# Designs tried in a protein design chat: VHH binders against q989t9. Part 2

Target 1, 279 residues: q989t9
Amino acid sequence: TTRILGVVQLDQRRLTDDLAVLAKSNFSSEYSDFACGRWEFCMLRNQSGKQEEQRVVVHETPALATPLGQSLPYLNELLDNHFDRDSIRYARIIRISENACIIPHRDYLELEGKFIRVHLVLDTNEKCSNTEENNIFHMGRGEIWFLDASLPHSAGCFSPTPRLHLVVDIEGTRSLEEVAINVEQPSARNATVDTRKEWTDETLESVLGFSEIISEANYREIVAILAKLHFFHKVHCVDMYGWLKEICRRRGEPALIEKANSLERFYLIDRAAGEVMTY

## First folded at step 1 (VHH)

Design e7 (framework vhh_8emy_2)
Fold by ESMFold2-Fast, scan of step 1:
Structure e7 (fold): chain B 279 residues (1-279), chain A 118 residues (1-118)
Amino acid sequence: as target 1 above (279 residues)
Amino acid sequence: QVQLQESGGGLVQPGSSLRLSCAASGFTFSNYWMHWVRQAPGKGPEWVSSISRDSGYTNYATSVKGRFSISRDNPSKTLYLQMNSLRPEDSAVYYCAKYSGHYYEQYRGQGTQVTVSS
């Protein structure tokens, strides 16, 4: 299950210097099919060390720093101090901007194996949340979390200030007890609370009302609206796929129904290596 | 530990009906979507049907739509598949499934054999 592994003290001055470099950097549009709004990333370490290699694949060699990664001395120090260098397969910055989220999904479906995926929180605020199944929680600055990315999950930012996480993919055979080193124990005060509104028949009726207007021209936008609802209502993050299918069924257009089934399959059930979901 | 136990399969003639059941334990059943998956001899797993946690939404493979009906009873932690107008091509081992693992099929029970034959 997803859980906090430890806490590190961040040097704000040195972090600010690296964040200034990142602000001038190009973020990748790869995996934009998973983005609802501006969810984007840049590679600091990958299989080849080449900046143009932006897709995640299973590989067995220590990750190599990209040109961008080489220009970030403090983030490199964080990586080397808190993780075993030889076990890192990828390191990237993920940025979520205002009112954006990643669509609820399961990771590793296109891969033969999986990683131990760890988040080190660099910059965040109270309006940034992670979700997993029926649960919502906040990851705090300086916290290191194991994200059980094989479970349905999402993350979003609903603040003008973006959320930045250092995301590290570690060799999948490693023990969770060993992946984060030189960390402090989290305090009991890091408890999370679920203050989302109850899901009501009125809310459901409003959502299903999209059946009157859904079309090819607004499909992406409606999907993005549905993807965000679980951050504000006590529902499972994947309930959006059931709503979308019912919306399309009521609309009665075969192409829209088939698209809804394809989205559910792609994000939750099965996808091929290199497959991209298009709208 | 997630445990799923299917039952209700058997040997039936074309045009017959069967009701499959799946008893779930080891997790909070009412918090998860549930699925039926089947596997015929020599073929890979085929997704059959899905149901949302509150039974408000269901989905079916095109091959079974209109003939099969998925349902659940959260208080008893049981998933059902009502299969009507069975055809020889429906012959397979049917698995109750939960997709909270690395691979969709990792959380399946032992399966229940359905054979449609004259």
Scores: ipSAE 0.000, ipTM 0.188, lowest interface PAE 15.7, mean pLDDT 86

Design e8 (framework vhh_8emy_2)
Fold by ESMFold2-Fast, scan of step 1:
Structure e8 (fold): chain B 279 residues (1-279), chain A 122 residues (1-122)
Amino acid sequence: as target 1 above (279 residues)
Amino acid sequence: QVQLQESGGGLVQPGSSLRLSCAASGFTFRDYAMHWVRQAPGKGPEWVSSISYTGSSTNYATSVKGRFSISRDNPSKTLYLQMNSLRPEDSAVYYCARYLPGSWSTYEFDYRGQGTQVTVSS
């Protein structure tokens, strides 16, 4: 399961300089089918070292810096100091902007293998959360986390200030104990209280009330609303797919029902290499 | 309200096996990832193993990988730790722990039981 691997001390001055470069950079529209709002990324290292390589595939060679990656000296130093360079397959910045999240999903379904996916938190705030199954948690600045991306999960930012994570995909055969290098032990802190609201019958009926207005014209917007609810209510992150299917069943339009089933399949069960979900 | 009750510890010889159990009550067990944590005399707590809410994903500390197996039975609200090839350094009080959202480390959790003592004597 997802867990903290260690902590690094970030040099704020040098990080600020690299973040300023990133702020002027073009972020990829690849995987926009997973985005609810502005969830976006840019490649710092990939298989080819070419900026146009934006899709993740299984490959067996050390990742090469893209032109953007080459322009970020502090982030390169963090990568080289805390990870075995030969084991890195991808390094990306993932940015989540205000009121955005990634739709609850499982990773690696389209791949013939998987990676050890690690997050190094560069910039965040208390309204940024990660979710996994029925759990919600916050990753703090300077923390390095193993994200068990084969489990249903999501991440969101509900703050005007965006969340920026350095996400590193490492060769899948490595031991978790060997992945993060030159890190400090996590500080003991007070247990976090899950302050999300209890899920009630009234809330469920409100959600299912979308059946009165759902159509092709507002489908993506309604899906995005449903995807965000588990950040604020004590429910499993994938419960949204059950709600969506029931909404569409009540509406009674075959195309909408088929779309709901397609979304559940694509995000949780099975997808082909290069497959893209459209609304 | 929330309770975790460990059992199954004891005194055994090196190379022996033990199976620990944790009975959970006061919360919806099937909705939480669960952990085993141990603490030897004079040492801080050490995370041992974790299991996802469905049981489909497990993780182990390097010191126990290949020797210990974590499992759960959601209908009976019970967490298990099968401990094989026990070593003197495995001697500790073993605690069942519930992973809480927002935990900053593998050693921070919202609930922990009273523990069960495992002693491996050479």
Scores: ipSAE 0.000, ipTM 0.129, lowest interface PAE 18.1, mean pLDDT 85

Design e9 (framework vhh_8emy_2)
Fold by ESMFold2-Fast, scan of step 1:
Structure e9 (fold): chain B 279 residues (1-279), chain A 118 residues (1-118)
Amino acid sequence: as target 1 above (279 residues)
Amino acid sequence: QVQLQESGGGLVQPGSSLRLSCAASGFTFSSYHMHWVRQAPGKGPEWVSSITSSGGYTNYATSVKGRFSISRDNPSKTLYLQMNSLRPEDSAVYYCAADKYWRGYEYRGQGTQVTVSS
């Protein structure tokens, strides 16, 4: 299940130097169909070591550093000190910018296998959150988390300062106890209080009111609004797909209804290798 | 340990109402989307209705829309189907189902028989 694996102490000076290199780097347009706002990544290690390899596929060899990866000495030291080099299949920086999130989804649906996906938090703030099913939680700077990406989940940043995670995909046959090495024990903490607003019938009817204006021209924008609501209301992250379908049903346009069903299928149920969602 | 137990079926006259219940145990009910599915003799399963984990959205098959109402009570871990204006073609075994992943019915109960006839 999704959980903290350990904590590392980050060297702020050395991290700042690597982050300055990343700030001048080009981030990938792959997986932009999952982005609500600016969610983007750059590849530090992949199967070929070539910067143009940007898609994740199942492969059986130790990941190779890209030219960008080779230019980031502190991030390489973090990778080599805290993960088994031979078990890494991908390492990426994922950046979430102001008021952006990744659409609620399940990972690995297009793959013939899965990875153990681990996040090392490089830069964050109190307005950054991860969600999983009905739950919302914060990953803190220097924490290493296993993310159970087979479950419906999302992540968002609602501050002017971006969120930056080092995301490592590890061979799926490894045990979680083997994945993170040379880490400190996480401090015992009280359970986080969920301060999100209760979901009310009034809120639901306000959301369903999008049926008055939804069209092809604003579809992506409305989906992005719906995708963000679970960060602020006590609802399941995938409830947005039910709202979207009802909005489209009320609007009465068959093409919009069909699109709502195709989004739900693509993000939650099934997608083919190389398939890209357009809407 | 996962259990879904339906109840409330029976023999009724056309035009009558029935309320089906499904008691859930052995899993985190509030994290699962819930469905009602029915199967009549000699026919394949027909999806009837769904409700999201929070109860924020409900959906219905065209054949039952306006007559049936799905609801849930997360504290008591119970799913309901209020069936109004029943017709002979509603006769079937009704199953509740739980779906965490939108890949189909992960858990399904034993079913409760509904018979609508004169």
Scores: ipSAE 0.000, ipTM 0.190, lowest interface PAE 16.5, mean pLDDT 87

Design g1 (framework vhh_8ghr_2)
Fold by ESMFold2-Fast, scan of step 1:
Structure g1 (fold): chain B 279 residues (1-279), chain A 120 residues (1-120)
Amino acid sequence: as target 1 above (279 residues)
Amino acid sequence: EVQLVESGGGLVQPGGSLRLSCAASGFTFSYSYAIGWVRRAPGKGEELVARIYSSGGYTSYADSVKGRFTISADISKNTAYLQMNSLRVEDTAVYYCAKYSWRGYGLDYWGQGTLVTVSS
């Protein structure tokens, strides 16, 4: 279901001006429990129009520009030209910095509904990837993609240059064929060739060897290492949770085993509104 | 050592239901696992229709069966199930239970399959 919806031609000068403002802006640490390294965002439009509103909730009204959103004329113009203003519920910039990713997860688990989530790619490079289940793909600059965020997915940037996406949450009852307007059709593409390394028994044994050293003190770092492996090896993005559980089982400490189970539940199965994962 | 044995196939009318079972031996579902149901209709390629990750974990379905099929696992019985409702003629296929390893997409072991025929 994740797929490209269209392409827009970006005005590089005007975009550069807005990106310079963003580079000096304060990004939210909300949802930092999903970050493996510097994954961060800022709100351009939300329910209240107040910059302090940083959490996503289901609401039924057109999103209002925040002070930051009002200070970004080109991004605001992109939103108004390519999306129906009345159907937008949130618009934010998501920045992934060098060697960072978002932990593999499913969205909307804490919500009583869901959105149609679309990405407009503002800045990227060849070392940025999105993943979904067993698949890895690249979103190109100027492309608008529907992301089926209810499926397990991740995104990473393995370059010194950050990845910047404009992410728009649209009313969930809309038709995908109607959510992006005034866009060019994407060029025909050959199927993406998965160039990731084959997963081997040797690699698995090396990964499970973390059982010799894992503790409360290095748990988050080990989780971040495991979360990144699927960008470089042909494995499902959720396989990291299986590896983590086996690592903890072999280590034999009940607290670590319980934490591994809690991470899998929180990111993939079930979480309450406002719930936060602590490492 | 690892074996998967499917059962529960048969002849059913359109709109009917069947529940397929996959009994595993040689490994335990309490260890992290991924189990999938793959089908192959005569003259067609393999389609992954449903999968489940870990004990009580994430489930996913092909668009062709979403809303009609439900995958589940009983860890104490070391058995996975595929509940198939509102069956259609195009669901006619041999259904295989397959175990994924830590290689992600790689299917380690396949059962022998169970035939599902949907006809009037």
Scores: ipSAE 0.005, ipTM 0.342, lowest interface PAE 11.1, mean pLDDT 85

Design g10 (framework vhh_8ghr_2)
Fold by ESMFold2-Fast, scan of step 1:
Structure g10 (fold): chain B 279 residues (1-279), chain A 124 residues (1-124)
Amino acid sequence: as target 1 above (279 residues)
Amino acid sequence: EVQLVESGGGLVQPGGSLRLSCAASGFTFSSRYWIGWVRRAPGKGEELVARISSTSGYTSYADSVKGRFTISADISKNTAYLQMNSLRVEDTAVYYCAKHYGYSLRSPYAMDYWGQGTLVTVSS
């Protein structure tokens, strides 16, 4: 299951230099259908080493540095020091900007296999969270985490300062004990208290009240609002899909109902290779 | 507390029909979840055969039962039904009612709760 694998000490000066390069870089529009606000990524290593190849596919060769990846000496050093170079299939920076999240989803549904997906936290703050099913947790700077991306999950940033993670996809046959190398053991942690508000019938009815105004013109905005609620209320991250379907059912427009069903299918159940969700 | 209670199993001849019921308590059909039917046959693994969304009524079926089985729900009674028509010997299994999160039909282990199970035997 999702868990911390180790801790690395980050050289703040060298990291700051690489982050300055990233701040001026073009982030990919691929997978923008998963974004609620400014959730975006850029490829540092991929199958071909070409910057224009931004989609994840199952492949069997060591990942090659993109031109952007080649321009980030400290991040390359982190990759080479803490992961087996020959087992890396992708390395990406994922940036989540103010009040953005990735829509709750499951990964690997369109793939013929899966990866061991690992996060190295580069820059974060206390208003950044990951969610998985009913749980919410914080990944700290310098921590390396295994993310069980086959489970429903999300991540968000609710601060003016962006969250930046180095996300590494490693060959799926590897043991979790072997994927992170030259790492320090994590310190014993106190149990994180879930401080989110209890979900109430009044809150549910407020949410379902979107049924009075939902249309094609505001659909994506309403979906983004629904996707963020589980960061602030004790609900399952996928509950938004049930709310959306009920909102559309009450509105009574067949096209909106069909769209809600297709979103649930695409993000949680099944999607084809190369399929993109449109709003 | 959450509870799922199945009924309606039994012995039936090939080509016959049975209707299974699953009564849910401890939660409401207004909350997000799926109710599904998972079967386990002697010597076979688990197979998610049908599911229905608690909120939208959306249904999906395994290819092995598509066109023969129909899942439905009575939201006011918090009860789901599986109508099984044109039954075959290979449909013989213990059928479990399960609450789950709407994962692919490949992932029966995504169930939160299992009922007691009801035996369906298709034999002459």
Scores: ipSAE 0.000, ipTM 0.167, lowest interface PAE 14.8, mean pLDDT 84

Design g11 (framework vhh_8ghr_2)
Fold by ESMFold2-Fast, scan of step 1:
Structure g11 (fold): chain B 279 residues (1-279), chain A 121 residues (1-121)
Amino acid sequence: as target 1 above (279 residues)
Amino acid sequence: EVQLVESGGGLVQPGGSLRLSCAASGFTFTYSYRIGWVRRAPGKGEELVARIYTSGGSTSYADSVKGRFTISADISKNTAYLQMNSLRVEDTAVYYCASGYWYTGKPFDYWGQGTLVTVSS
């Protein structure tokens, strides 16, 4: 289950130096079909060590540093100090910019197996959240979290300041107790309180009112609006797909109905290796 | 794997009360669920007796049970209930718990096996 594994002390000066290098680098457009706004990544370690390898696939060899990865001494020190090098399969920086999120989805559907996906939080703020099913939570700077990415989940940033996580994919057969090394115990925290607004029938009918205007021309934008609502209202992150299907059913356009069904299938149920969603 | 499990049925005298429970297993009720109790008596079709939408807590009841039955849901316990008061012989039926996203356009996505309620002296 998704949980904090430990805490590391970040050297702010050295981190700032590496972040300056990242600010001048090219972030990948791969997986842009999962983005609602500017959610993007760059590859620091992958199977080949080549910067051109941008998609995640199951492989069984220690990850190799890309040219970008080689230029980030402090991030390499963090990786080598806190994870077993031989067990790393990918390491990426994921950046979420203002008012962006990743669409609610399940990972690994196109893969023959799974990774243990771990987040080390490099930079964040109070308007950044992760969601999983009915839950919303915050990952703090310097925390290392296991993310159960097989469950429906999302992440968003609703601040002018971006959120940056170092995301590490580790061999899926490892024990969670063995994944993070040289880490400190997490600080005792008060129970997380869900302060999102209650969902009402009035709010639902307002959302379903998109049925009056939805078309091919605004579909992507409406989907992005729906995807963000669960960060602010007490709803399951996948409820957006049901709202979308009902919106399209009421609109009565067969092509829009088929697209809504395709989105639900692709993000939550089943997708093939290399498949991409267009809309 | 994924199922709804009813409990609380049985034999009761006219004027008595019963509380039915519906526990979800293998999935979690969300704020956009429609949860209903559907009954089927011998020789009759299915009747939706009570429904609750978790998104707003709004409830509805069949005219035959208004004022006597109360539906509720405890999302934290992943359980829905039907409180049945002032029971009558005509309430004798198999009671099914059913649920699903209310906006799918389907009647219900998940169904329980049913629990028998017999009202007789």
Scores: ipSAE 0.000, ipTM 0.218, lowest interface PAE 13.9, mean pLDDT 86

Design g2 (framework vhh_8ghr_2)
Fold by ESMFold2-Fast, scan of step 1:
Structure g2 (fold): chain B 279 residues (1-279), chain A 120 residues (1-120)
Amino acid sequence: as target 1 above (279 residues)
Amino acid sequence: EVQLVESGGGLVQPGGSLRLSCAASGFTFKSSYYIGWVRRAPGKGEELVARISSYGGSTSYADSVKGRFTISADISKNTAYLQMNSLRVEDTAVYYCARYGKWYSGFDYWGQGTLVTVSS
């Protein structure tokens, strides 16, 4: 289950230097079909060590630093000090900019296996959240978290200041208790308080009112609106797919109905290797 | 063929607990449906007591049961549950599991119903 594995003390000066390099770097357009707004990543380590390798596939060799990865000495030190180098399959920076999120989804559906996905939080703020199923939580700076990416989940940033996580994919057969090395134990936490608004029939009807205006021209925008609602209302992150299907059924356009079913299948149920969602 | 089969009803004393199960076949919870528990007491109309989005989803409850009943779903077993605690005589009813035909209105499939009797 998704949980904190440990805490790292970050050297702010050295981190600031690496973050300045990242701020001037080109981020990948791969997986833009998962983005609602500016959710983007850059590859620090991958199978080939080539910057143009941007898709995640199952492979059995230790990850190699990309040219960008080689230019980030402190992030390399964090990777080498806190993870077994031989078990790393990918290391990426994921940046979520103002009012963006990743669409609620399950990972590994297109892979012939899975990874242990770990987040090391580099830069964040109180308006950044992760969601999983019907839960919402905050990952704090310097924390290392196991993310159970096989479960429906999302992440968003609703602050002018971006969220930056170092995301490490580790060989899937490793034990969780050994994946994070040289870490401090997390302190005891108080019970989290979910301050999101209650979901009401009035809110549902307002959302379903998109049926009056939805078309191919605004489809992606409406999907992005629906994808963000669970950060602000006590609903499951995948409830948006039910709302979308009902919106399209009311509109009565066969192409829009088929698209809604295709989105649910692609993000939650099944997708082929290399498949890309267009909408 | 879509079917919903309820189980777990019975006789219980006031303050007791029961867990109802609703086994679904002919469709998958992975496809995101709303599953509700509707009850009918003698001489009263139907009341929607609880609803859940089938893919581990959001829940809602009638004011009469909020804080006492908990609805849940097990995606791998394609089964929804209603955990009923602190039962009252007024909870005596036939309980039906139902799938919403549209997300916010109407039901397209109903179970047979299971009787819950709360009496001393």
Scores: ipSAE 0.000, ipTM 0.184, lowest interface PAE 16.8, mean pLDDT 86

Design g3 (framework vhh_8ghr_2)
Fold by ESMFold2-Fast, scan of step 1:
Structure g3 (fold): chain B 279 residues (1-279), chain A 121 residues (1-121)
Amino acid sequence: as target 1 above (279 residues)
Amino acid sequence: EVQLVESGGGLVQPGGSLRLSCAASGFTVSRYYSIGWVRRAPGKGEELVARIYPSGGYTSYADSVKGRFTISADISKNTAYLQMNSLRVEDTAVYYCAKGYYWSTRAFDYWGQGTLVTVSS
């Protein structure tokens, strides 16, 4: 289950230097079909060590640093100090910008295996959240988390200041107790009060009112609006797919209904290697 | 295997009360789903009467029954209920318990067999 594995102390100056390099770097357009707004990544280590390798695939060799990865001395030190280099399959920076999120989804559907996916939080703020099923929570700076990416989940940033995570994919046969090394024990945490608004009939009817205007021309924008609602209302992160299907059913256009079914399948049920969702 | 079994229907006089029960198996009442009560009267279309998403605490009612009917769920018994008060002749219908992922009668993916409610003198 998704949980904190440990805490590291981040050197603010050295981190700031590496983040300045990243700010001038090219972020990948791969997986942009998962983005609602500016959710993007860049590859620090991958199978080939080549910067043009942007997609995640199952492979059995230690990850190699990309040219970008080689230019980030502090992030390399964090990787080498806190993870077994031979067990790393990918290391990426994921950046979520103002009012953006990743669409609720399950990972590994196109793969013939799974990774242990770990997040090291580099930069964040109080308006950044992760969601998993019905739950919403915050990952704090310097925390290392196991993310159970096979469950429906999302992440968003609703602040002018971006969220940056170092995301490490580790060989899937490793034990969770062994993946993070040289870390401090997490501090005891009080249960976070879920301050999201109750879901009401009025809110539902407002959302379903998109049926009056939905078309090919605004489909992606409406999907992005629906994807963000669970950050602000007490609903399951995948409820957006039910709302979208009902919106399209009321609109009555078979092509839009088929597209809604295709999105649900692609993000939650199955997808082929190399398959891309288009709107 | 998902099953919904209704009970509690019957004959009642105008102004009377009935409580319908919907026993669920093959899934938990507090998980990713909604439960609704849908009725169909002779010569009329289907009407969504009441809906509950127990995990979200959301309930909704048709205007025709608002203030008279109450939907609830008992998670420990994996059962949903429809308490019907101040019954009227026009409430006569077959009542179906339905499980769905979505907020629409057309989005329900599992239906019970239905229970008849007759309101007559």
Scores: ipSAE 0.000, ipTM 0.166, lowest interface PAE 12.0, mean pLDDT 85

Design g4 (framework vhh_8ghr_2)
Fold by ESMFold2-Fast, scan of step 1:
Structure g4 (fold): chain B 279 residues (1-279), chain A 121 residues (1-121)
Amino acid sequence: as target 1 above (279 residues)
Amino acid sequence: EVQLVESGGGLVQPGGSLRLSCAASGFTISSWYSIGWVRRAPGKGEELVARISPYSGKTSYADSVKGRFTISADISKNTAYLQMNSLRVEDTAVYYCARSYRYGHSGMDYWGQGTLVTVSS
């Protein structure tokens, strides 16, 4: 179950130096089929230590620093201080820019195994949210979270300032209680109430009205609009796939209906190693 | 917030009829959710007996109940129904109303409390 594992105090000066290096770095185009807007990543550690290795595969050796990873001394110190080096399989920076999200999806479908996926929050703001099924929540700066990425989930940033997370994939057989080391217990905070709007018949009919204009030419844009609605309305994050299918059925074009079914399959049900979704 | 509340179960003789109701709250059973009825008899696994997708009007039934059971939905009342005719002793089970967010999938994300149907001879 997705949960906070602990808190670390971030050295602002040293973090700022590493973030400046990242700002000048090339982010990967791998997994851009999962992006609604600018969701992107770069590899700091992977199986080979080579920067060109950008796809995630199951492997059983300690991850090696890439050239980019080697140029980030504070992020390396965070990794070495708070995680068992031998258990790390990947470490990445994931950046979500203004009005972007990752499409609601399940991870590990193309893999013959899974990881314990952990987020260390480097930079965030009040307009950044994570979602899981029917739930929405905020990960705070310096918090380390286990993300149960096998469940349907999404993340978005709806502010001009990007969200940056250090995402660490750890050997899948580890106990969650031993994954994060040298961490503090989270401070007691007032619980944030889910203030998203209730879903109404009026909202549903407005959404289904896309059936009048949907085509091959605007498909990706409409999918991105639908993917973002659950950040603002109390709906399940995968509800967008049902809306998309109904929109396409009302439009009555077999090719669009087939595409909607293919998106649902790819993101939630089944995908092959190396498979890429095209729109 | 999302709730499914079943009613209409009870004791009935073989060959008799019952109508189960499933009242939904916290979401609308209109064009986008599917509603299914899943039953579990003592010592048996779960069986999806019927499903309706209001957006297409499409229904599906398990072979064990096809021709005897009819699923329907009243959008204005936000309620789904299972009309059970020609009941058999083997239809004895707890019947659950469940929501599916995708048509054609067996996955259910919200469940009612269940209602007992006993067919006794």
Scores: ipSAE 0.000, ipTM 0.172, lowest interface PAE 13.5, mean pLDDT 86

